# VHH binders against F-box protein At2g23160: the designs that were tried, part 29

Target 1, 307 residues: F-box protein At2g23160, of Arabidopsis thaliana (Mouse-ear cress) (q1ks79)
Amino acid sequence: MNSSSPISIDLIAEILSRVPSKSVARFRCVSKPWASMIRRPYFTELFLTRSSPKPCILFATVADGVWSFFSLPQYPYEKSSSASVAASAKFHVKFPPNNMRIGHNSDRRYFSYGYTSGLIYLYGDSSDDRSVICNPYTGEYAILPYLQRYRKTYSFLVFEPIEKQFKILFMAYLSGDRDHKILTVGTGNMKWRTIRCSLRYEIVSEGVSINGVLYYLGETSAWDNKDYDLKYDYAIVCFDIRSEKFIFFEIERFCRLINYKGKLAVIYFEDDVNYQSCLYRKKNYVEPDAINKLNVWVLEDVEKQEW
Short names: E, the ipSAE of ESMFold2; O, the ipSAE of OpenDDE; V2, 0.75 times the mean of E and O plus 0.25 times the DockQ between their complexes.

## First folded at step 15 (VHH; framework vhh_brivekimig_d4)

Design ra2 (from r1 with Y103F; at its last look DockQ between E and O 0.45; V2 from the best seeds 0.00; counts 0 for: pae E 2.7 > 2)
Fold by OpenDDE, look of step 15:
Structure ra2 (fold): chain B 307 residues (1-307), chain A 121 residues (1-121)
Amino acid sequence: as target 1 above (307 residues)
Amino acid sequence: EVQLVESGGGVVQPGGSLRLSCAASGFTFSSYSMNWVRQAPGKGPEWVSYISGYGDSTLYADSVKGRFTISRDNSKNTLYLQMNSLRPEDTALYYCAKPEWNFKGTYFDLSSQGTLVTVSS
């Protein structure tokens, strides 16, 4: 009884290409035709094409406050075929609409942006001080409640993986109200909430979000921290996104923060060369003093501060 | 609480027209792009149309392009969908959709009642 599945094998292939690999393995047992189809190179290719979110590079161009978002597929460059598949950038959307403009500034203190899990956060340097979240692929967006920015400020888009919520952390300029602001995305009436941070610092790194914690480097020497007996000029700031609490780890020197296999790692050069100075040197063709030693430390225990 | 209430659905003959409305509350309406999404019986949700916060930008699915017009009145917190030249394949429950975001990107909460459009001869 050739139970001709009313569903075409092609359609089955399409469906199976979208299911987890474990499920595909199970589906091999459903029928001989399915098993045969799953073994075909075509299906493998189809599955790989669909299952592996091809890492795409998202980039944007900005002209007169209008953003054009593009993506480049990262094809696994198989070494062999010379065909310069000129990865043509795919245009997605121009943003923002409605004659709104989001000014770009090279100084992060005047321009904030974040990208996490397909969501873009933009806070431009325009006089309107509008924060916007958007999907750079579809053009879906929301204007966040107005928040007055005083002088140079930083903002972070973060994702809380347990509650599956996006939050925006707005770091206020420290000469004023020590009150940072936080907003949870997706709440019907989005509101900025005040968060207090006892430590004063200048943010000197990009944020790294790892397992619901935002990490960034603060320069504590820039501000009066009389309440703290600080030994060093820098601290790693740990912001727990769920609890919205800050934890601080002093660090002896300027370092770069990275996500290393799901753990925070710090990278620094023994010559105490500020990463920014390295970039400056590179930009200005200053022969890097023989960087003698690159150090990488991985934070093994956040509570114990064990590296 | 975000509330979206769709209305204007009904039964029409092929070639007919309907105008759908969506009353929005519980959020700053003008601050959001809005969408219409439809779900036909036995099918998954299909995006129909997009409109920017101030209505100056609109997008349409290929299936409805030239026939449907999305608009909004921010003073009334209302989203509209003018549907012309309706076809049987347009039969669906129509939802007004505010963009939401999760770890997978933008999604639409279709928990509202929607409004049923039936195109039948």
Scores: ipSAE 0.489, ipTM 0.785, lowest interface PAE 0.9, mean pLDDT 85
Fold by ESMFold2, look of step 15:
Structure ra2 (fold): chain B 307 residues (1-307), chain A 121 residues (1-121)
Amino acid sequence: as target 1 above (307 residues)
Amino acid sequence: EVQLVESGGGVVQPGGSLRLSCAASGFTFSSYSMNWVRQAPGKGPEWVSYISGYGDSTLYADSVKGRFTISRDNSKNTLYLQMNSLRPEDTALYYCAKPEWNFKGTYFDLSSQGTLVTVSS
């Protein structure tokens, strides 16, 4: 990770698409039906979907553990107002059923979600909440097999594009004698399998899946990793979804990860490099209108670690 | 191994009633929403009904709403479809369906035998 480049408008648009905390404000001034559905303290996640015949944005609102899923067209020209967006949004389903609740928490240690190929994975905000996989258009779902979990855990929904398999990677917080788990979603009877990752870290980013590899940022400073002779406090962890093997690259600074034109881009703001600041910043988001220099690096070769 | 075994089909006069059962094994039945899907001769599969894993939320195709009732007994791993006021167009092979997922999204594996419902005369 050696240089920065001028900011492209496409990269900025990709960054802004990852500001889900602002979506609730977009709907406060909409028609009466939308106002009755979007209330404080609502939490909204925004993501893009490519699973439909026409590109669209799939988003959700969540209130007290109940999710409502919507879609709307992706506009390539002038963006519509919040009222126009609410008027064009198509409601699909309210999930889950009355006897189940899936809480939302912006802290990645207590809540995880994922979306790929028309499926949503949700991991709730308490140890008693079960993980689910759900079709957000129809409400078909499965409660995943039991997995003993501590509140401070992380999980990811990933898609393996060669064998066309969904998998859920569960990263246990590394206290006590606990192994990480993986589950293949699909046909048959789903079961968690144990996988090993010997590097110890705290996960401090959301995951980004690109061409069969899941990337996320690990903070290694609080762990004894003597066998690795680490020089820095951070590592980009790369999980090969097909082989289910981990590799990592050390990185000097806290950063954010995005998919830039099919390649991993690593970005940071100047105010992210302070050790004390990094210790206190455990949210995975990009603030709109950041006031410092945006630095971007793009990974060119995962196996050779070329940037 | 996942197994879904449908039963309770037969020949019924128009206006009659029939109750279908589906015995499930090889997976945690209560963890899945379940569906009924039917296939009339020479036609593609048609979704009929949905029930949540706890049994407290149901959905029906417009063609059967008010006449069919889906239910489940999680202690017996059994899904049911009560069919009342049957019509000739309800004639089909009926499958119970566990949701499955692939790169195209959710689908139903209809490889079981099904149970034939014939409504004639």
Scores: ipSAE 0.434, ipTM 0.820, lowest interface PAE 2.7, mean pLDDT 70
ESMFold2 (binder alone), look of step 15: mean pLDDT 88; pTM 0.876

Design ra3 (from r1 with G55S; at its last look DockQ between E and O 0.00; V2 from the best seeds 0.00; counts 0 for: pae O 15.0 > 2, placed apart)
Fold by ESMFold2, look of step 15:
Structure ra3 (fold): chain B 307 residues (1-307), chain A 121 residues (1-121)
Amino acid sequence: as target 1 above (307 residues)
Amino acid sequence: EVQLVESGGGVVQPGGSLRLSCAASGFTFSSYSMNWVRQAPGKGPEWVSYISGYSDSTLYADSVKGRFTISRDNSKNTLYLQMNSLRPEDTALYYCAKPEWNYKGTYFDLSSQGTLVTVSS
């Protein structure tokens, strides 16, 4: 059921802090001239680990397409005898070692990553355009099989919890329903397999995996989807990781997706909009004087679409 | 279908040398970093050495630095370990290993036969 009741910022922060997530904080640096690129990192990504025994903070710096991975140790005695001493990070490894370059790009259509404990998936803004999986602590890696790509794509590292398998879903942006690919990570000679999704959309959110289902938001208004008789501009796309099948349901508004205690929750403000969709439809990105209220809905049953 | 077949082990006196080989099949060998791992009698597995896909990066455990040399030949799908100045503590079953991933992270499947190195007088 739809609700527009305001929720305090403190309550929303508590809800978000209880949701398992792939990352809760990122550090980013502005790029510097050529000489600086040789010696110093130009941006930093921070990955919060979900290790059961003791959490650590994993982060990376990227210089010249080469990643350096670090962790911040968890010390029981954080206070120091020196008032100005900052915690130091433990270096683990530089990657990739084959003189390959994996640049960082904030546009997910040109760069993608996924992280779980002990596994990072990367591909990015490079003419070499090879996807890799690696252990950020030790540097063990595998280069994934060649994949013919269009100019822009979107990919997800997903986990199938029953067989405990990782998969990489590759969604072609401007292609037919037969150009999407999936790969099972594991023992043997990994291969890309064709996967079908006949609904066309632009992916406009991060993916959220909950109980073997990957959820993301698709914007559908710019594509020909006559066979679906769509009424709204958005759909939540649900990908069952085990069966490798898609379902979707429409949603009226742009929203953010989170995992709340094993259920999908959506969060939106009244004036929250997708910039690309606004430009396409000549709509202002943020309307002046709109009522700005925070709304939260939790999906109770994916197949019945109950909220 | 992944197979790793180690060979070249044997009995050798302290100070001797051996060269281990590992024939790989069932995967694209050059796409993987590769490792040597050993397991001494009554002990858990110990990482020995690492080499990148095209040999541009190598790493060694402190206990073997300067004595062991890892190499690979991608045209033959073969990994090597040259072991010099062998010591009794190098006695172990040696495995070559490719990285694999599950929900606990990166691991090595040490289900091959390995090759036994015994260093004794």
Scores: ipSAE 0.472, ipTM 0.834, lowest interface PAE 2.2, mean pLDDT 69
Fold by OpenDDE, look of step 15:
Structure ra3 (fold): chain B 307 residues (1-307), chain A 121 residues (1-121)
Amino acid sequence: as target 1 above (307 residues)
Amino acid sequence: EVQLVESGGGVVQPGGSLRLSCAASGFTFSSYSMNWVRQAPGKGPEWVSYISGYSDSTLYADSVKGRFTISRDNSKNTLYLQMNSLRPEDTALYYCAKPEWNYKGTYFDLSSQGTLVTVSS
């Protein structure tokens, strides 16, 4: 008796793709067609796509060196009516465990943190200068090899999407050497490697990682760059995570870097007149909104530097 | 394509007056602020005046303040510069300039022909 389920197999796949994996396993026993469907690569892909965590905001509070990680679901802005959907924050885990503590400093030069692809990097203002990678949802963590820092330093947790590797880029204070450090996160003996950067700059932004490239803003005027014929005080630094190479784009103005739909975008606020007009404004009140423009440019091709 | 055509330049005696015009096409004129920029012989470009696209707000360089008046007619896509009490130092090629933006910031494209103003006795 071929009980023709009134529901199409495709619809069943859609429904099952939205249930917990444990439930899917149980549903294999319902019928041979269901079992067959569940084993298909299509269903696996469908399930993974649907099981992908809804975009959420991850945030943390820190007290006495102990971090508490929370998440808030990002509801798609359904233009629906005024009902203040009070999203309740979900608590995940306190970190670090035991007697370990990770201090927080508001100055990024003395405290580094980053989140990418589900992992948190913390390099805190601790006496032991310990850097840690942790899963903010489970509390699993790894202590990274010791790296001595001198004065102002920045660190970035980055993810290489092709090789599916996490790396940490440590940017040293460039008073002399042009060497930075990079570590590939993995199982076994992790080791800091030296990486050279020919351009000297002060880091003046947070990093933005997009499709295997890390972007941040550098102030190049802060250091002697004799090897470069620089025209401006700032540059966008592009770090290819896989090749571990740097590319630089000079920019005339300070700007904010963001990820816009998977592409680098720069945001800057400018007057549409020259410096002399600015001086005039300083002396004489002129409505700023009439003169200033907010601009957003999206990088279309990194290699060609097309915007 | 953005087109700006300046006119109204000429030779005038010190203390004289001229009115420059700029005909704009190829863009929504009313949506942009407009500027006058001038370049004297042997000198770099100098910003002269600004007018808002959204308000009546205007700005002037110190060198022309009180003497020059910028205005616009959005219905005609035309920018104006009334120049009074002209001085020899006002001698220059005058450009109408729409603000442009790129990832580096704001700039003026001065590729138009401009209009020559010569103030001489």
Scores: ipSAE 0.000, ipTM 0.217, lowest interface PAE 15.0, mean pLDDT 81
ESMFold2 (binder alone), look of step 15: mean pLDDT 87; pTM 0.868

Design ra4 (from r1 with S30R; at its last look DockQ between E and O 0.43; V2 from the best seeds 0.00; counts 0 for: pae E 2.5 > 2)
Fold by OpenDDE, look of step 15:
Structure ra4 (fold): chain B 307 residues (1-307), chain A 121 residues (1-121)
Amino acid sequence: as target 1 above (307 residues)
Amino acid sequence: EVQLVESGGGVVQPGGSLRLSCAASGFTFRSYSMNWVRQAPGKGPEWVSYISGYGDSTLYADSVKGRFTISRDNSKNTLYLQMNSLRPEDTALYYCAKPEWNYKGTYFDLSSQGTLVTVSS
């Protein structure tokens, strides 16, 4: 009578934490102890932890307008094992189709890209200036309606968390003279809609999306803003993704925008007083001097502009 | 509104063939990759085949590779699935699926009626 030692409840929990949620639901019916275990907060946490997508690094190579998407699993490298686990990159898919090309440009003003929640947006230097959204893992894609670029432009892929929608914000050159465009990704005929922005500025930063608001830095001195009594050369542009409205906050100097614990933060060095100095440093690989002070300001109240 | 109407399903004997069609409307058909997805009774949805917007690239599940052929006619806004050498395990409701995206990633809306394929002796 080989007393098969009953699988420990802990082991069962571990096993169940790795199965689909639908299966877990079914396993509730197996036994009272299992049902009890599954209802425990510990199991919920365990399940969520295990069900959470393992962080992967997504990267792409581009050759002649064809993109190859790869991913690398991020394994918690336990320091101790000397074994260089050479994580092999997993190939997923090539984009675009053979009759299409998406050129890459190092200048984001001529090449736009974004990745959010598994969706990639690409708008590159192609002969047809076509933009696409795609799943880099499966190869599913849609060609977006044609939108002609005029000179230097930016596009942002953003996600609206309440309505659970993706939108693409196209920032036209000469903000204020040309209307910006916005497209909602979804079912049906996608269309570019016009959005007006009264403030004219040059985009001089990456976009940061926080809680349904897109933030980026604009240089307002680059254009004539006669309708505004501006005191400074820069403004933080706040784009509410849901309402599709712009709010502007003047800022005294060039800075970098980051998401700090769900809040917008600005970072600057004392010697980074303007955009030109920053560009110079970047181009010449000038490292910040150890003597330079790093300043971090966190926006506490957007409406009051309190830092 | 996006509309996908599947047709061509029926009852066939093992080894038989069927051709499924999907009429698409409410979106620019050529701009999207398209898929066939099937759901067998009591089972979850299974991806069957993929075709690029212009039809120059196709993919198949291992279970149907060599037997099924996906194609499309963009002039008619129609997606096709030629199914040969059908097996009982191919019995399922077949859906034409346009890719969609949400915060969880890419998904297929299988709210269409689908077309039933039954392979039985």
Scores: ipSAE 0.071, ipTM 0.515, lowest interface PAE 2.1, mean pLDDT 83
Fold by ESMFold2, look of step 15:
Structure ra4 (fold): chain B 307 residues (1-307), chain A 121 residues (1-121)
Amino acid sequence: as target 1 above (307 residues)
Amino acid sequence: EVQLVESGGGVVQPGGSLRLSCAASGFTFRSYSMNWVRQAPGKGPEWVSYISGYGDSTLYADSVKGRFTISRDNSKNTLYLQMNSLRPEDTALYYCAKPEWNYKGTYFDLSSQGTLVTVSS
C-alpha cells in the first residue's frame, strides 16, 4: 500500500499566516460537484452541474517547487458534527509537471500569486523565470508570455466583471518611467500591454478586488510626488480593471484592506507598532495582548471618496 | 484566432487501432497543457487524456489506460492520440482541447468539428 502525501507543517503555518485567525475573510471559492472535478478537466457550463455557491478553503503544500493542492469545505448546513478539519481535506492534484518548478518565497517581491474559482496565477523564483496560470484541481495550465523582471516586482490576478475577463497586472519596480504591464487572460494570443501610473510608491499590502476595482496600499514617503501635493505618507491606490486607469486617495496611516459585504473596509490598530505588516514588510512577532482595539471604516463611494 | 482541427477518425473493428491528430494554430502551442475529450452519442463529454506543454507528463482516464497514448510535436503544433485495442465503448466524437479561463473557471471550447471514431464488429 502507498503512503499518503502529508502536508508540510511549515507550509501550513505559512498559508495560515496569509489568512490569520483574526481575519474577517478566508480563502473561498464557488465549488462544482466533486464528480466533475475528478473527471478532469472542467467543461463548459452546459456540460457540468453547478453547485450552490458555498465557500471552500484551498490549501497547498510546496516541496522543491512542486505544489500539492487540497480543499476543505466550510461545513454542511445545520451541522452538529465535530469532525476533524485535517480528516476532511480533499486532495486534488500535484502541480506542476516534472519539467517545471515554481518556487515559493515568503517575500512577495519574488513570489506572487492570485486565486479565484478554478484559476491560480503563480509567479515564482524559478530557473526559467516563468509565470503560469493553472487549475489547482486538475493541473491544466498555460505558461504566460515571457516578461523580463527588473529587481522587485508585484503582480495581481484581477477580474473585470462587465466583460468577464481575468487580467494580470504587473507592477514594475519604480525606477525609470513607471512602465507597468497588463495581460488579458484567455484572449487567444495573450500579450503584455504597457500601462502607466504616474504616482510613485512602494506597494505595502496585498491587493483586494471589489466590483471591478483593485485596491492596495502604497507608501509614498520615499519618492517625489510633487505633482500630487501629498500631505500623508500613504495612499490607497485604486485600479479600475476595465478602463485600466489608476486613481488614489490619501490616508493618514498604515491599514489593512478587506472586502466587507462588497465594500472596501479599512482596518486600523490603535498601536501601529504592534501590528504585523503585509508580506512586503514581514514581521515575525506578536506580543501577547498588545493589540487591544480594532477600528473599521467602510468606503461608500470610490469616485467621491466617501467613508 | 485559436483553431484546433482534428483528424484521423474512422471505422475500425474491435481490437483495432487508430491515430488521431490535431493541428493547432493561433496560440503558442508549447505553452499550454493539452487534452483529448470524447463524446459518445447521446452522452455528455468525457475527459480522455492530458499532456503537459513540454510532453514530459501525461495522464489518462482509467477507461483508456494502457490502450491510448497521448503525444505532441511542438515543432509542428500537433497533438496526437494513438488508440490501440479499441472497444465498442470507445465509439465517440473526439476533440482536442486547450484550457481556457472565464469567470466560472477552466473550460474547454468544444466548438470544433471533432473527428468521429466508430468501433463496430
Scores: ipSAE 0.441, ipTM 0.832, lowest interface PAE 2.5, mean pLDDT 68
ESMFold2 (binder alone), look of step 15: mean pLDDT 88; pTM 0.873

Design ra5 (from m3 with L59N; at its last look DockQ between E and O 0.35; V2 from the best seeds 0.00; counts 0 for: pae E 3.0 > 2)
Fold by ESMFold2, look of step 15:
Parts: sequence; structure tokens; C-alpha cells
Structure ra5 (fold): chain B 307 residues (1-307), chain A 121 residues (1-121)
Amino acid sequence: as target 1 above (307 residues)
Amino acid sequence: EVQLVESGGGVVQPGGSLRLSCAASGFTFSSYSMSWVRQAPGKGPEWVSYISGYGDSTNYADSVKGRFTISRDNSKNTLYLQMNSLRPEDTALYYCAKPEWNYKGTYFDLSSQGTLVTVSS
């Protein structure tokens, strides 16, 4: 699509107010009570766990490659006091054991994680970093089968809703198309399987999973993709989690992907050439009101690419 | 095919000792944390002890701390539980437990035969 949507201002406000839970802000905790619970320096990752009737927030602090997992009740009227949060946080487990370290890195080419229903997936960047799955409440864990270490990778924890299976998609950066791997999380002897994606690109967005399809933005300009006759520098990549097949459609500029009422919505700003550096890499921030207008499209059928 | 085979149970007097063993096969043993779980007659399963993949971190239920020691030998794919100062309350079927995952989270599949420990006078 090359035209702006006739979406009303009221609908735009509704869309923005309903951003998916993966938009939970990452923050660094700098307070005396928090420092006493972890080794310095540290990073904090937040996860939202929806559980009725007692919803809670799972979060983790990371110091020296060691993760500490906590939960909080999700209060209707949040308090912002760090001392109150530390006093009410329920500690579950420190992970991993003494003989392991799982490093954190803000660059997603070097660090990946995923969380759902008592499963956390971690892939780190440094020496002795290991891909693991663990129970953040008890510390039960497994080191995933060996996967050849690359300097840069992208990985996603995804859910296939028909077979009710979690999978881990591993995309090897700047390597052959047969270096990409997928693993079904489950029982028995888990094993990585090779998966092919012939289109070459850099992954330049977070992934969003909607109804068994993983979506992310690929930047294609630095690769030889002659077989695809591409007109633009970007493509929205759609990975069908059940069939394990990729499809692509081009988009003319950098964009943000969100889940809107179970459908993919695309958000970008007119006349902003440097959006990629502002939104993806966190090097610069641009207020939405500083740009002419916000454009939003909603995809109706991913296979037909209808909007 | 994942297999866990427990052994070493028996009948002992209060204050006695037993050493349980669990032979593991069908998976990379050292890549998994392992646990012992027990089930007393008429009761639900109770977690007993945890050990990390390389054996450097352990944890115990309060009811067994100081009396039980978990260990592993990764070269033999074997998990152990040394039980000292046994009490009648320790009478149970003991299972070796490997963590498993499905869409509901982490669980233990206690489908092995287990090994029976009976503490009686």
C-alpha cells in the first residue's frame, strides 16, 4: 500500500491506547532497596503476565549475567515509589546457577528473550552464554541443544495456537540461508531443525506474533536479492508458525508493527527518513507531533496482502 | 526415548540411611537441572530436592534439610539421593524428575516406577 488511510482521530487514539503487552517499557532500577537485592551494575526487564482473577507482573533484574525473578500484583492505581515496589515484590529465584552466566545486551542482534506461561527463553552474547529455557518461579531449567555460535543472531519465542506449541526461531545474521534454525519446545529430546528463508535482510524491528503468524520488518538494501525483483528497501516478513513458511511483501519505508484487535497494524510518519535510527536503535527520539501526521494501516489477509 | 529408572529403596528402621539412585537415558543429562519428588500414601506429590546441571547448586525442602543430600555423576548419567536420619514421615514412593514444558508451563512427568522407601519399626 502507497496511500494514507482515512482513519479518524478517534480511531487512532483507540489504537494507540490498545498497544500489545510487548510494549512494556524496559527500565533501569537505581534505588537502595533494589540494589540490595542484586549485584551492581544491573538491568531490569519487565514482563506482563495476564492471569485472572489475580493478575501479576513478572519482572527480572540482571547483574553480571545472573537473573533474579520477581512478581508484583498488578494494582489498579499504581504507586511509583521504588521503596514500595521493592517491599511488595515477591522474590522467586536467582538464575542461573553459580557455574553459568547469561549476559544481557540491549542490541537484539546479540541478545534475545521470550516469556510465556512459566517458560522464559534466554539467548546471550558473551563467552559462556548459553541458550536456556527455565521456569522463572522455581529455577528448573534446560540448556538447549548446541547451536553453532555466530557473532550476531536474532531469535524469537513464538506460539503456534492450533497445536499449542512454543517454538524458538533462530535467524543467523549475514550467513547462508541454511543456517537458520527452529526448535519445538516440549518433552523428550528437543532438537534444532534447519529452516530456509531465501530472502536476505537485516531484521530491524521487534517481532509481533498474531494468531500464529510472526511479523517483523526486514531491511533488504545491503543484500543481493536479484531473484525477488525488489523495488523498495524494506519488506514486512510474515512467518507462519504452523507451516514454518515465510512470505514477504514490500513496504517503502521504515515502520512500527503492532497488534490491533488481532490484526497487524503498521504505523509510520510522513517525511521522516531517519525513523529507523530513532525507533529501532534508540539513538534518537522523535515526538509524533513533530512530524506531519501519523499513518496507520491494518492488514486483513496476510496471504493476499489485503489492507 | 527419555527413561528414568530409580533404585535403592527398601524398608529401614527410624534413624536409618538409604541411598537412592536414578539412571537417566535418552537426553543430555548434564544440560538439565534435576529433582527428587516423593509421594506418600494417600498424599499428593512433594518436591524434595533440586540439583543444577553441573551439581554446583542444590536446594532442599525444609522437611529434609540437613538429613538428605542430592548429588549427580554426569559421566554415568546418574542422580543420587543420600537419605540419613530417616523418619516414618519419609515413607513414600520416590521419583527422579526431569523438567518438561508445554503450553501451561514447566512440569514433572512422574510416569516412572519410582522406588519405595518404607520407614518402620
Scores: ipSAE 0.573, ipTM 0.871, lowest interface PAE 1.8, mean pLDDT 71
Fold by OpenDDE, look of step 16:
Structure ra5 (fold): chain B 307 residues (1-307), chain A 121 residues (1-121)
Amino acid sequence: as target 1 above (307 residues)
Amino acid sequence: EVQLVESGGGVVQPGGSLRLSCAASGFTFSSYSMSWVRQAPGKGPEWVSYISGYGDSTNYADSVKGRFTISRDNSKNTLYLQMNSLRPEDTALYYCAKPEWNYKGTYFDLSSQGTLVTVSS
C-alpha cells in the first residue's frame, strides 16, 4: 500500500488557484486546513493572479468621438495549424455615454489615451475639458477632477507596481509654471497634486513605463533652462512613479524609446527626426532615408547612464 | 471618505415590488457611473445594474432585465433601484457600488452594510 505522500499545501494552493471561484468555495468545505489556506491573503493573491482572464486583445474603433471596445481571445500560438482561426470579436461597450463627448485626434498633443491593466484613460479635446478613466469591458467610469489645460498638453497614464496604484501625470504647458500635475487613482475624492519639474522641455515621444519608471524624450532647445548647462537639444526624462521625482539625462539626438527586455532602449536612424515636431514647426522636415542604418542602444545602468 | 448607505430592503412576497435607495457622499456623485451589486447567501457577488453619471445610459443583468429599473438623482446624491416582479432568487444583500480601479481592473468595494431583500412566500 504505497502511502501516497500527502499533497503539499503549496501544491494544493496551486491547483485551487487554477479552478473556478465557485469550485474554490466548495473546496473550503473539504478540510479545515484547506479552508484556512483559502482565506489567506497569499491564496487570494495567487488566485487572482491565476484567474486573470485569458489574455485577450482589446481593440477599439472610434467614430465621431464614440469608442467601441472589442476583444479577441489570444490563443496561445499553437505552432501547428496554419488554419487562420477566424476568431469572432466580442463587443463590450460603447463609450462615452450619450451625454458625454470626448474628442478624438490622431495627434497625441491634442488627444491622449492609455490602457493599463484593464483601465482606459481618455484625455482629449472634449467640450467638457475633462479626462475620463473607464473600464472598457463594462463601461464603468469616472470623470477626473477638472484641470485647466492648454490644448497641446500631454498626459501619461502610469502604473506603480509596488503600491499597485494608477497615476496620471499631466504635463504643464511650457509657458508658465514649471509645475506638472499628478493624480493618484483611488477611492474618494481624487485630487490633482503639483509636482515641480526643474527642466523645461517639449514632449517629443510616447512614454515607456519600465519597472515603475516612466521614460520619455523631451526637447529642451526651445526653452530657457538656465539651471542646466545643456549640451544637447534632447533629454531623456525619467519619472519615478512611486517617489514622483524626475531625473534627466541628455541625449545628443532624437530617438525612439522602447522597452527591451525590461530595459530602456533607444532606437534611431542617422537622419531620424521628430516628424510631428517638424511638421508643427514647419521646419527641418527630413524624409527618412531607407538606406540608413538602424541603431539600437540599451541602457545598462540608469544611475551611471551607461549604454 | 466615500460613504454609501443603502436602504429600502425588506421582506416581500413573490411578485412584489421594492425600491432601494443609496445615499452617496464623499465624492462627486455625478462624475461616476454607479452600479447595484447583490450577494445571495452562499453565493458570490453578482452585478445587477449599471447607470451612467447622468442617467442617460443603463444596463442590466439578464436575470433582472425587464423587472428592475436603475435611476439616480444627482441633486440628492442618491441611487435607486426599482425592483418589480420579485422572485425568490432575487433574495440577496444589495449593495450600492461605486467603481474603483486597481492593478486587476475595475472592482466594487462592498464594505457598506447593504440592504437585505428577502423574497419569500
Scores: ipSAE 0.502, ipTM 0.801, lowest interface PAE 0.9, mean pLDDT 83
ESMFold2 (binder alone), look of step 15: mean pLDDT 84; pTM 0.828
OpenDDE, look of step 15: ipSAE 0.424; ipTM 0.756
ESMFold2, look of step 16: ipSAE 0.387; ipTM 0.806
ESMFold2 (binder alone), look of step 16: mean pLDDT 84; pTM 0.828

